# Designs tried in a protein design chat: VH-VL binders against q9h9l3. Part 179

Target 1, 176 residues: q9h9l3
Amino acid sequence: PRKMVAIDCEMVGTGPKGHVSSLARCSIVNYNGDVLYDEYILPPCHIVDYRTRWSGIRKQHMVNATPFKIARGQILKILTGKIVVGHAIHNDFKALQYFHPKSLTRDTSHIPPLNRKADCPENATMSLKHLTKKLLNRDIQVGKSGHSSVEDAQATMELYKLVEVEWEEHLARNPP

## First folded at step 10 (VH-VL)

Design n50 (framework fv_nivolumab)
Fold by ESMFold2-Fast, scan of step 10:
Structure n50 (fold): chain C 176 residues (1-176), chain A 124 residues (1-124), chain B 107 residues (1-107)
Amino acid sequence: as target 1 above (176 residues)
Amino acid sequence: QVQLVESGGGVVQPGRSLRLDCKASGFTFSDYDMHWVRQAPGKGLEWVAVISYDGSNKYYADSVKGRFTISRDNSKNTLFLQMNSLRAEDTAVYYCAKEGYYQSSAFPRYFDYWGQGTLVTVSS
Amino acid sequence: EIVLTQSPATLSLSPGERATLSCRASQSVDDYLAWYQQKPGQAPRLLIYDADNRATGIPARFSGSGSGTDFTLTISSLEPEDFAVYYCQQYDNWPLTFGQGTKVEIK
C-alpha cells in the first residue's frame, strides 16, 4: 500500500577541477508518470563544470534556481516513507545527501528479471536508454544538449512497472 | 590527483594462479564501478571485468568467465583480480581503470583514469 | 558483441598535417564512443568521450564526431607528441569493446 515515486537527478561539477558532483536539478514522478516535483537547484558551491551534455544545465537555469537546502527539504518530504524507483539511484541519493531504506528502494539498473526481458546479461548494469529502447520501443536522452530528468524518471517508472509484480514477490521472499 | 597503482604481476606457469591488486587514491573509490582491461604484447586493448561501486554486481568477458574473480575492499580503496587456471593467452599488461562520472542515468563506461599496468606472463 | 573496426591500420603523416581516423561499429552505439591515445610503455589516455566531448586537459586540436555506427577522430595539425596509437571504445552494450587501433606514425 505504499505510494511509489520515481526520481532522476542532474548533477554539475563543483570543487577542485569540477570533481565533486552537486545536485542541480531533480524530477520526481508518481506511478502514472505525472510530475510531482521538477526544479533547478542551486548548489552552495561555485559551479566549475555544468556537464551540459548530460545534465542539460546552463548558467541561465541557475538564475532563479531553488537553493540546495530548501530543495532538499522539499524533495525529502516527497520521498520519505515511499517506495522510490530510480536508475543507479545511489547516485541520486548521494547528490541529495540522503539515506533511503533499501527495503523501499528499487533500482532498475539492478533488477535481473528486467535485464532478462531485454535479452541482456542479468548481472550487468544496462543504461536507462538501452532498456527503454528494448522494452518500451522509445528513444530517450536523444542528442547532445543534455538529458531531461523528467523523461528519465518517467521511463524509469514505466520500466519498473514491467517487472513490478514478480520483483515485489522476489523481495518479499528475499528481503535486501 | 587521481592515482591508480597496480601490483601483483609476474611470471607464472600455465594452470597456476595469480592475484592482482590496484590501489586507488585521489577520488571517492566507493562511488565508482571499477574495471580491469588487459593488453597482450603488441596487441590491442581487451576489456576483462567490472565490479559495481558496492561490490554487489560483477561481470566478466567470456574469455575469463569461471577463471577470474573481481573483488574490492572499499575500506582500503583497493580493487582485486584473482586469476585462476591461467593460460598462455592471458599473457598481457593488466590495467586498473576508473569509470567517468555518473550523470542522469547515463553510464560513463569510458575510462578517465588508468593505472600504469602490471605485466602478467604465462609461460612454461 | 559489438565489433569496432578502425581504419586505416597505419597513418603515415608529417608534423603539421591533419589526421583523420575512422571507427566503425557493427551496430549502433548511439554516441557512447570514446577515443584513447597510447604511447609505447604507457597506459592509454582518454581523449574524447560521448563521441565529441574533449576530456579535461586535452588540446583543442583533437576533436571527435559521429554517431550510430560511424565515428571520426580528427587531429587538426599534428604535433610531434601526437604520434601514437589511437583506440576507439564503445560503451553502449556489454561486453565493452575496443577497436584494433590506428597507428599514427611519422612519415
Scores: ipSAE 0.433, ipTM 0.820, lowest interface PAE 3.3, mean pLDDT 91

Design n51 (framework fv_nivolumab)
Fold by ESMFold2-Fast, scan of step 10:
Structure n51 (fold): chain C 176 residues (1-176), chain A 124 residues (1-124), chain B 107 residues (1-107)
Amino acid sequence: as target 1 above (176 residues)
Amino acid sequence: QVQLVESGGGVVQPGRSLRLDCKASGFTFSDYDMHWVRQAPGKGLEWVAVISYDGSNKYYADSVKGRFTISRDNSKNTLFLQMNSLRAEDTAVYYCAKEGYYQSSAFLQYFDYWGQGTLVTVSS
Amino acid sequence: EIVLTQSPATLSLSPGERATLSCRASQSVDDYLAWYQQKPGQAPRLLIYDADNRATGIPARFSGSGSGTDFTLTISSLEPEDFAVYYCQQYDNWPLTFGQGTKVEIK
C-alpha cells in the first residue's frame, strides 16, 4: 500500500464534567501536505467543554458542522486501504469509533528513530509541537486561541517523511 | 472528579522490595501516559518513571533504572511501581501523576492531577 | 539533564503584595515549562503549563511568562492561601526535571 495520508482530529469534552473526548474537527492531508478533508463535526452528545484553548473549537463552529455519522462515513472512505500517519493516533481512531489495521498505521509518537533524531529517549512520548520544533525548526500550535488540525496533520506528515525509509524497512522485517 | 489514590507504602529494610499501587478514577485511564514522582522528606520533587497509555513504552530516571519496574492494568484503572533493592536514598513520598492532555494528538509531560502520595521509608 | 534553578529560595511578603518568582533553565526549554503550588502535607497542584497557560480553576492573580531559559511566575496580589512552596518543571527533554522550589512565607 503506497497511498499515505496524515490525520489530526480536534476533540471537545462531553459526558460527566466534560471528561469524554468527542470528535469536533478532522483534517486529512495527502503525502505532499495538500488538504483532502477539513470539516467541523457536530458530536451526537451535549458539549460540556469546548476546550477552545487547545481545540480552537467555538460554539459558532457547530452551526453548520457536519453531523458525526455523516462525517465518519466520509473520513473512513478516505482512510480505508491507506497508510495513515498521525501523532498519538489511537486518540483520533477512538474518537472516530474506528479500527484501522496496525500494519497500515504510523504513529509519530511511537517511532524510536524519530525520537533519536530529536535527542529524546527512544521509548518516551514527545508532543507534536516539541518534535516539530526540534526536527523541522518550525513553531506550530502558536498562540492561545487553539490549534489548527490542518497545520498539525501537515507537520505530522513531514515528521514521518524524515524516517520513512528507515521505518518502512523496519516494519517490513518486523510486521506488527 | 479525577482521583488518583496511592497505596502500598510502608517501612522496609534496605535491600527489600515493595510494590505501590495507584487507583485512578474520573477519566479514561487507558488514554493517558502515567508517571511516578517522589519527594524525599523536606526536599523537592524528583521524577521517577513513566509508562505509555498502552503499556508498550516505559522510561525511568537513572537513579532507579534496573531496580524499579513500572506497569499498569488498564482493565482495573491501576498503575503499579515495583521497587526492588531499596536503598535509604529511596525514602520519599511517592506520587502517582497524570499527564496533561489538551489536544487529541498531543500530550505534554506536565501533571494536571496528582494522588495524595504514599510514604516509603527505607531504614535499618 | 536540564537543571532548573529557582530564585529566591525564600520570599517573605505580606498579603496584598506582588510576588515574583524566577526559574532559570541550564539550556533552552522553549515554552515547555509548568508551575506547581504545594502546601505542607499536600500533593502539588498545577498552576501554569506551556509557560503562560493558566490551568483550569486557577485564580487570575496567577500568571506565567518567559521562554527559552528565563521564566517568571507572578502572583499579582497575595492572598493568605497563596503562602506555599512553588516548583517549576520542564518537559522539553527527558528526564523530566523540577526546580528546587521557592518558599513564599508571611513576613
Scores: ipSAE 0.483, ipTM 0.803, lowest interface PAE 2.6, mean pLDDT 90

Design n52 (framework fv_nivolumab)
Fold by ESMFold2-Fast, scan of step 10:
Structure n52 (fold): chain C 176 residues (1-176), chain A 124 residues (1-124), chain B 107 residues (1-107)
Amino acid sequence: as target 1 above (176 residues)
Amino acid sequence: QVQLVESGGGVVQPGRSLRLDCKASGFTFSDYDMHWVRQAPGKGLEWVAVISYDGSNKYYADSVKGRFTISRDNSKNTLFLQMNSLRAEDTAVYYCAKEGYYQSSAFLSYFDYWGQGTLVTVSS
Amino acid sequence: EIVLTQSPATLSLSPGERATLSCRASQSVDDYLAWYQQKPGQAPRLLIYDADNRATGIPARFSGSGSGTDFTLTISSLEPEDFAVYYCQQYDNWPLTFGQGTKVEIK
């Protein structure tokens, strides 16, 4: 079996009027939820909007942050060849400017059996917060200080583990 | 500049079908979930449907479920709403709407840009 | 379904006055709340998102506040172009829902 990791990234606003989403933090956890990577990342462009209520990023976090190019190299070394789990993971890959093979990608916002277990419409994009509450009886992303990408990555892995056997069987029968 | 241009509205009899189009420009269409929102004459706003960035996820308001189908063509920057079995209660101005900025863990389904709207009148 | 209740239904004021509009949610929506302005014959225009973030190009006289279930849109000094209908919208959970609207009209 391949190694499996979960990822969650935080973005800040760059570019005209802060409308571009740029990577500013990345957390990666292993199957058991242990942290493999957690770094603040300095975007190459001027930060217009820290989006702190969602990202948890503040100006102080940028002082010793890893430059984007270096962080990207570190992250890609961890992800390459592994099954990568995330929630709305295309946003993380876009912020990383990275392509990960669909056959090794697991997106908990696009797994119909997971929604079914949560008594949610099978093909709706449900938030990580709501799936975690319904299936794990746990409140994440609480308060106004921003989200923890470590907490989000850990919750995402736990959610995937609820459907792992069923979903891996589905993918074996229906390769992406 | 971001623009959403709707077309396809008109007068149609109950039980008939109509398709609405929304042409997007000024942003990377394939990066965003897209929505339809409607407004009956003299009434408030009602969310109708959403489609994910890649077209794989779709969700509908209970009032239109089973009758309306949302779809998109990312190669043409176009959003569609196929409306079947139309009822008088579907009479409304239909707006296509773009989601706000993307984040990994927060789905930000507020609408930073709206089309001009296209009027659908269902009457006998 | 999360129900949003706006009050008052109609607010009659004169230019230069402060307008305070309320939006109450049937359950917590955290900070996942937006405000829109709509004038007759026009599409809605985003004013505020994430409860208190002013959208690009929106004048400083517009401000949003609140969290959880109780939200306020404030217009510090009404200009003639501000007489319109205002809607709140939550995006905490599906289905997305709007308030019924508050009409701000000239006294």
Scores: ipSAE 0.777, ipTM 0.912, lowest interface PAE 1.3, mean pLDDT 92

Design n53 (framework fv_nivolumab)
Fold by ESMFold2-Fast, scan of step 10:
Structure n53 (fold): chain C 176 residues (1-176), chain A 124 residues (1-124), chain B 107 residues (1-107)
Amino acid sequence: as target 1 above (176 residues)
Amino acid sequence: QVQLVESGGGVVQPGRSLRLDCKASGFTFSDYDMHWVRQAPGKGLEWVAVISYDGSNKYYADSVKGRFTISRDNSKNTLFLQMNSLRAEDTAVYYCAKEGYYQSSAFLTYFDYWGQGTLVTVSS
Amino acid sequence: EIVLTQSPATLSLSPGERATLSCRASQSVDDYLAWYQQKPGQAPRLLIYDADNRATGIPARFSGSGSGTDFTLTISSLEPEDFAVYYCQQYDNWPLTFGQGTKVEIK
């Protein structure tokens, strides 16, 4: 059986006016929520905007951060051949400059049964914070210090587990 | 004209320390990551350490990690390598090398300019 | 670590002859490969970067080719100053590694 992991990345702003999202932290957890990877990552470009309110990244985290190329290699080794769960995961894959097979990708922002359980429109893109509060009765992404990518990855895995049986059956019947 | 000039090499006994300096000129030193590469007598090249353009990030070869410290002083256009707990296997010509890319992606780069090298001999 | 193997170890040729030097990587390095020339008592000099880009000031007789795991440095017609040791280097992944070198010597 194919193993499953959940990922959440934090991005900082690089490029003109900080409009480009560059990887600055990545957390990966296993099916039980145990941390497999959690590193601050040094972008190859000048950081224009740390986006600290959301990313939790500050200049101090960059001092001994793992260089992007090294971190990318480590991360891809963990993801390859596994079912990867994320929330709005296309942003994480873009930051990693990586294409993960659609058949092995699970995006909790685009799972209609999950939205149905949360009393939300099936085709709406709901935030991780909202789904976690409605379905797991937990508050995440609280305060002004920024988000914890470990906390977000753990919540994402738990959300997926709520619909795993139903969604895997749907995907077997309707391959992407 | 880009120029890198190493100094500080010499003969030292095992367990001792030595500091190497590399003076840069002919380019904006503070814009480039800098590396140290060594070559044992009659052998090939081995990458040793890198420091980012602003001094905030450093990376080392496993063979020297914990013993060598790379640093820089951008106001003096000088790169340093502090070598502690020297071993016979550290005997080599040490080259200061400039990154070929402008602020290379994750320190992964070729080297467009090299210094002449400074010989470090670790022996009894 | 990625191991680079250069062949032959020594290449004995005369001025005017073509030299072909090989560098093989233990795994793909894409096109992140450079070639250096080193003469006795001197620092290495960059010849080729990104597999096939000639560095500034390097004569047209030097060319690089290849991708993935198999790379070649070609000197179309050897000049007296070209007799030296040549090293390949990969920068696809950490740690940065070099080949063991190919010595091009006068016959």
Scores: ipSAE 0.000, ipTM 0.465, lowest interface PAE 18.0, mean pLDDT 88

Design n54 (framework fv_nivolumab)
Fold by ESMFold2-Fast, scan of step 10:
Structure n54 (fold): chain C 176 residues (1-176), chain A 124 residues (1-124), chain B 107 residues (1-107)
Amino acid sequence: as target 1 above (176 residues)
Amino acid sequence: QVQLVESGGGVVQPGRSLRLDCKASGFTFSDYDMHWVRQAPGKGLEWVAVISYDGSNKYYADSVKGRFTISRDNSKNTLFLQMNSLRAEDTAVYYCAKEGYYQSSAFLPYFDYWGQGTLVTVSS
Amino acid sequence: EIVLTQSPATLSLSPGERATLSCRASQSVDDYLAWYQQKPGQAPRLLIYDADNRATGIPARFSGSGSGTDFTLTISSLEPEDFAVYYCQQYDNWPLTFGQGTKVEIK
C-alpha cells in the first residue's frame, strides 16, 4: 500500500471583489492523524477578504507567514507519490496550483459508500461537518473564530478509514 | 465581470419537454458548483438542482426528481436544465445561480451571482 | 427539510426609518445563512452571507446578525431603493431552502 496523508487548506480572498481563493494555511496529517505540516502561507496577491469566519486567518498571521512559492515546494514534497485524502480536495489543489494524479486522490465529498453510511443521498456533496457528526459523532468547525485545518484534516482521514477497504477494492476494479 | 445568461424559456403544454441553457462568463466556470433556482408567479424562491464543478455529483429537489436533469459543459462555460414531463406547477422564472467562493472543507452554497432568469409557462 | 420562517410578511415604513427583518429556522443552521434583496422584474441580489458578512458593493446600512435558529437583517435607515422583497436562505443542509420573503413597502 502507498503512504497516505490527509490535507486541508484555508483560503483568503484575493483579486477582484475578493472572489479569488488564495492559499493562506495548509495542514497535512498522516494516517494516524499526526501533524506533518501546518503553516500560515502568505499569498503573492493583496488580501481583500480574510474570510476569518471560515479560514481563521487574521492579519497578524500573515506577518511571518511562509511565502507561497516556498510553502508550495514544501507541501508538494509531502504529497508527491502518496495517496492524498481531502474533502472537496479539488479546491485545495486549485489553491496550491497543483495537479495530483486522480489514481492517488481520495475525495471524501465524492465517495458514494461514505454518503450511504451516513444515510445521505449518494450523489450529493455533503459537508465535512455533517459527515463527521453522522459517522464519528463529533462536532467540528464549531464557533465563529474560524476552522482548524488540522481538525478538518484529521476528521477527513478518519472518515476515509471508515470506507477505505471497500473503496480501495472499488478503485482497483474501476481505475479512475 | 461575472455574467450568467439564461435562455430557452417559453410556453409549453403539460407533459412536454424544454431545455434551459445558462452561459457563464467572467469567472473560472469549472471551479464552481452551479445551481438552478425557480420562482413561481407571486411566490418565493425554490431551489431546484445542483451540479458539482466536474459534473460528477448532481442533486435535485424532491418536486423535480426523475423529471429534470442538470448537466454542464465546462469547455463551453454552459449549464443546462433538461425539463421533462412538465406540469402546471413547474411554471416559474428559472434562475441560473453561482455558488460563492470556494473554501477548504466549508459547505458554502449561497449565491453570489444570479442570471436574469427565463420564464417557463406550462399551460394547456 | 429545514423550514425558514420570515416575519413580518410585510413591513410598511417610510424612508429614513429602521427596518428589522427576522428569519427563524426550524433547526440550527449554525452561521450558514444568506440574505437576498429582490426588486420587481429583477433577479435576487446577495446582501449578506455567513449570517453577518456584507457582500461586496452592499451599503453599510445593511447588516446581518444571529446564529443557530434566529437571524436578523437590519437596514439602519431606509433609502428609496431599499423598498423590495427580502429572502433568507440556509445552506447548512440539503435541500437548500429559502424563507417565504418579507416585503418592505413604502407607507
Scores: ipSAE 0.507, ipTM 0.855, lowest interface PAE 2.4, mean pLDDT 92

Design n55 (framework fv_nivolumab)
Fold by ESMFold2-Fast, scan of step 10:
Structure n55 (fold): chain C 176 residues (1-176), chain A 124 residues (1-124), chain B 107 residues (1-107)
Amino acid sequence: as target 1 above (176 residues)
Amino acid sequence: QVQLVESGGGVVQPGRSLRLDCKASGFTFSDYDMHWVRQAPGKGLEWVAVISYDGSNKYYADSVKGRFTISRDNSKNTLFLQMNSLRAEDTAVYYCAKEGYYQSSTFLRYFDYWGQGTLVTVSS
Amino acid sequence: EIVLTQSPATLSLSPGERATLSCRASQSVDDYLAWYQQKPGQAPRLLIYDADNRATGIPARFSGSGSGTDFTLTISSLEPEDFAVYYCQQYDNWPLTFGQGTKVEIK
């Protein structure tokens, strides 16, 4: 039985015109939704756009933020050897500059049975907000002050648990 | 720097097929969901189809579902739209469009870059 | 599907005047709304995203506001190059939809 965690990252805009997404916060929760990690992270590059409407990140959060290299090491220690659940998780792994094995990755934006339970088109990429509302009757990402990566990671884990048995059986028959 | 260049448009008879290509440059093509948007002459914009960054998820407007197929080749930075069973109402300029960015478990599906479009005319 | 209704259909103004364009959604789209400008023979150009964020290179005279179902694009003082068609677009839910457009024309 391999341990399972859910992850959600917040990014800020760096590089020319703020078009590069750099890691600025990461939250990791266990199977029961308990927080294992939640830190603000200082990008190695100048922040051009805080993207505060979505990220919830402001200049004050960067004052005592963990430098990227240190945070990355801490996060990878938690993720290594575990099944990692996320929503459009390739974006989180890219921000972490990390490769996680496909066999241990679960992406709730690419699970057809989950969309089917939500009465959504099976092969459309649905937002975490819509799936959470449809299946858990819960509103997340509310307001204009930014999202909580803890809330998003918790919702992602709960969504995966709805299809876990079915999807793990599918993956055993159809290994990635 | 970011460029999207469509090709493959032309005049075709109803019931025929046509394939559109969109060559991308100036960004990491394999990181983004890509879209096709069309505009009939003198009319507004209509979303047509989307394909996920890795090609595994595809979704279509009801008006084209079952007739059009979206695909991509990340090794060639190219997006495709295979259009079958073309109808007069498919006559439009077809635009390749790049999605915004993803963060905070949110897809920001506004289009920050568009190609110049390729005209498809379906008439006899 | 979420329907976006733009008003007015046509706005006839002179350079230097303020333009106010409305976009109403049939249901809440939160802040998932963008505005585009299109000139004849050209592709659309992104002006505003996330309801009120100006895209890179867009002049300060363009501003967006609103949330939920009612959105506004404001051009504080029209320049000659601003006479164009403007479209709103929602990206809260599938399918993605656009408004029918508002034409801003010279008086």
Scores: ipSAE 0.768, ipTM 0.907, lowest interface PAE 1.2, mean pLDDT 93

Design n56 (framework fv_nivolumab)
Fold by ESMFold2-Fast, scan of step 10:
Structure n56 (fold): chain C 176 residues (1-176), chain A 124 residues (1-124), chain B 107 residues (1-107)
Amino acid sequence: as target 1 above (176 residues)
Amino acid sequence: QVQLVESGGGVVQPGRSLRLDCKASGFTFSDYDMHWVRQAPGKGLEWVAVISYDGSNKYYADSVKGRFTISRDNSKNTLFLQMNSLRAEDTAVYYCAKEGYYQSSPFLRYFDYWGQGTLVTVSS
Amino acid sequence: EIVLTQSPATLSLSPGERATLSCRASQSVDDYLAWYQQKPGQAPRLLIYDADNRATGIPARFSGSGSGTDFTLTISSLEPEDFAVYYCQQYDNWPLTFGQGTKVEIK
């Protein structure tokens, strides 16, 4: 079948009072969890708020960071034509200013069987950290120094693999 | 400035229905999960219901499950709560609440903004 | 469901004094805990999220601490406008739950 990748992005605050979210890091892993892409990305606008507690981005990471336009091109070449897995993935696509077909998108925050396995309500969304702890017995996003987008992308792929057979069968019967 | 304005509250008899509206402004409404939280007179806060940013997922407190329906219209920046089969214990101020989150850490279900609330009184 | 127990129920203090409010969870909520202030006739106002992160516009005298099951909200020096009811809230698991509140009142 089609190649499958998982993505996780980190965003920083730009624009008035830092209210605009701009891409500042992107990690992409393959089906086995190997890193295909992991770059710090320099937004075209001045960074007002690094949001370091969540993003893990600091001023030093912006030194030699890949400019947004170049990074976007590299990322889209990896994503195009593949099944892309993410958690609340609409946020990542928005930051990339990119449309990915729904038929090739898998959002681990909206897969009822995954919540069921975690003993969580099927119709409630759960954080990546929560699902990873319950289903993979692994702590991610530990502490106050920000998240690792590589760690998040790897966890997201592993979570999807737990329900892949069931969910792909569901999608074949009920196309999006 | 972020604003949430509730409307639709009033006095209603047990067993009847009432619909609450919450008009949002000052943020991209379609990016956020939205919640209803209620507070009975002189009591604490009780979470009622949540709806996902796109309206596809909904979840309810056990006390209202099967009676209340949460919905939204992203084109009108409006959140709704349809309350059916109302009981005396549903008497409360109902608050519309916006989820706080950053895109790199979604589903942080603290409420950074609240409406001023609308009072629902279920008369005995 | 996760039960949050706030103590004391009422804290009677004078302006200028330090207020320390406790919130205990029946099981670990990691750092997924928020604090709200509510004045009579008003909606709750977010003070602290992620256990220790002060919300935008909240004065520096408010601080949060703790993790797991034991959390504290501290007001370093009470101002007249700080006399209110304070609620903690967990968002680690469903359903979302609040503590029963601590009333900070003038002595």
Scores: ipSAE 0.609, ipTM 0.848, lowest interface PAE 2.4, mean pLDDT 91

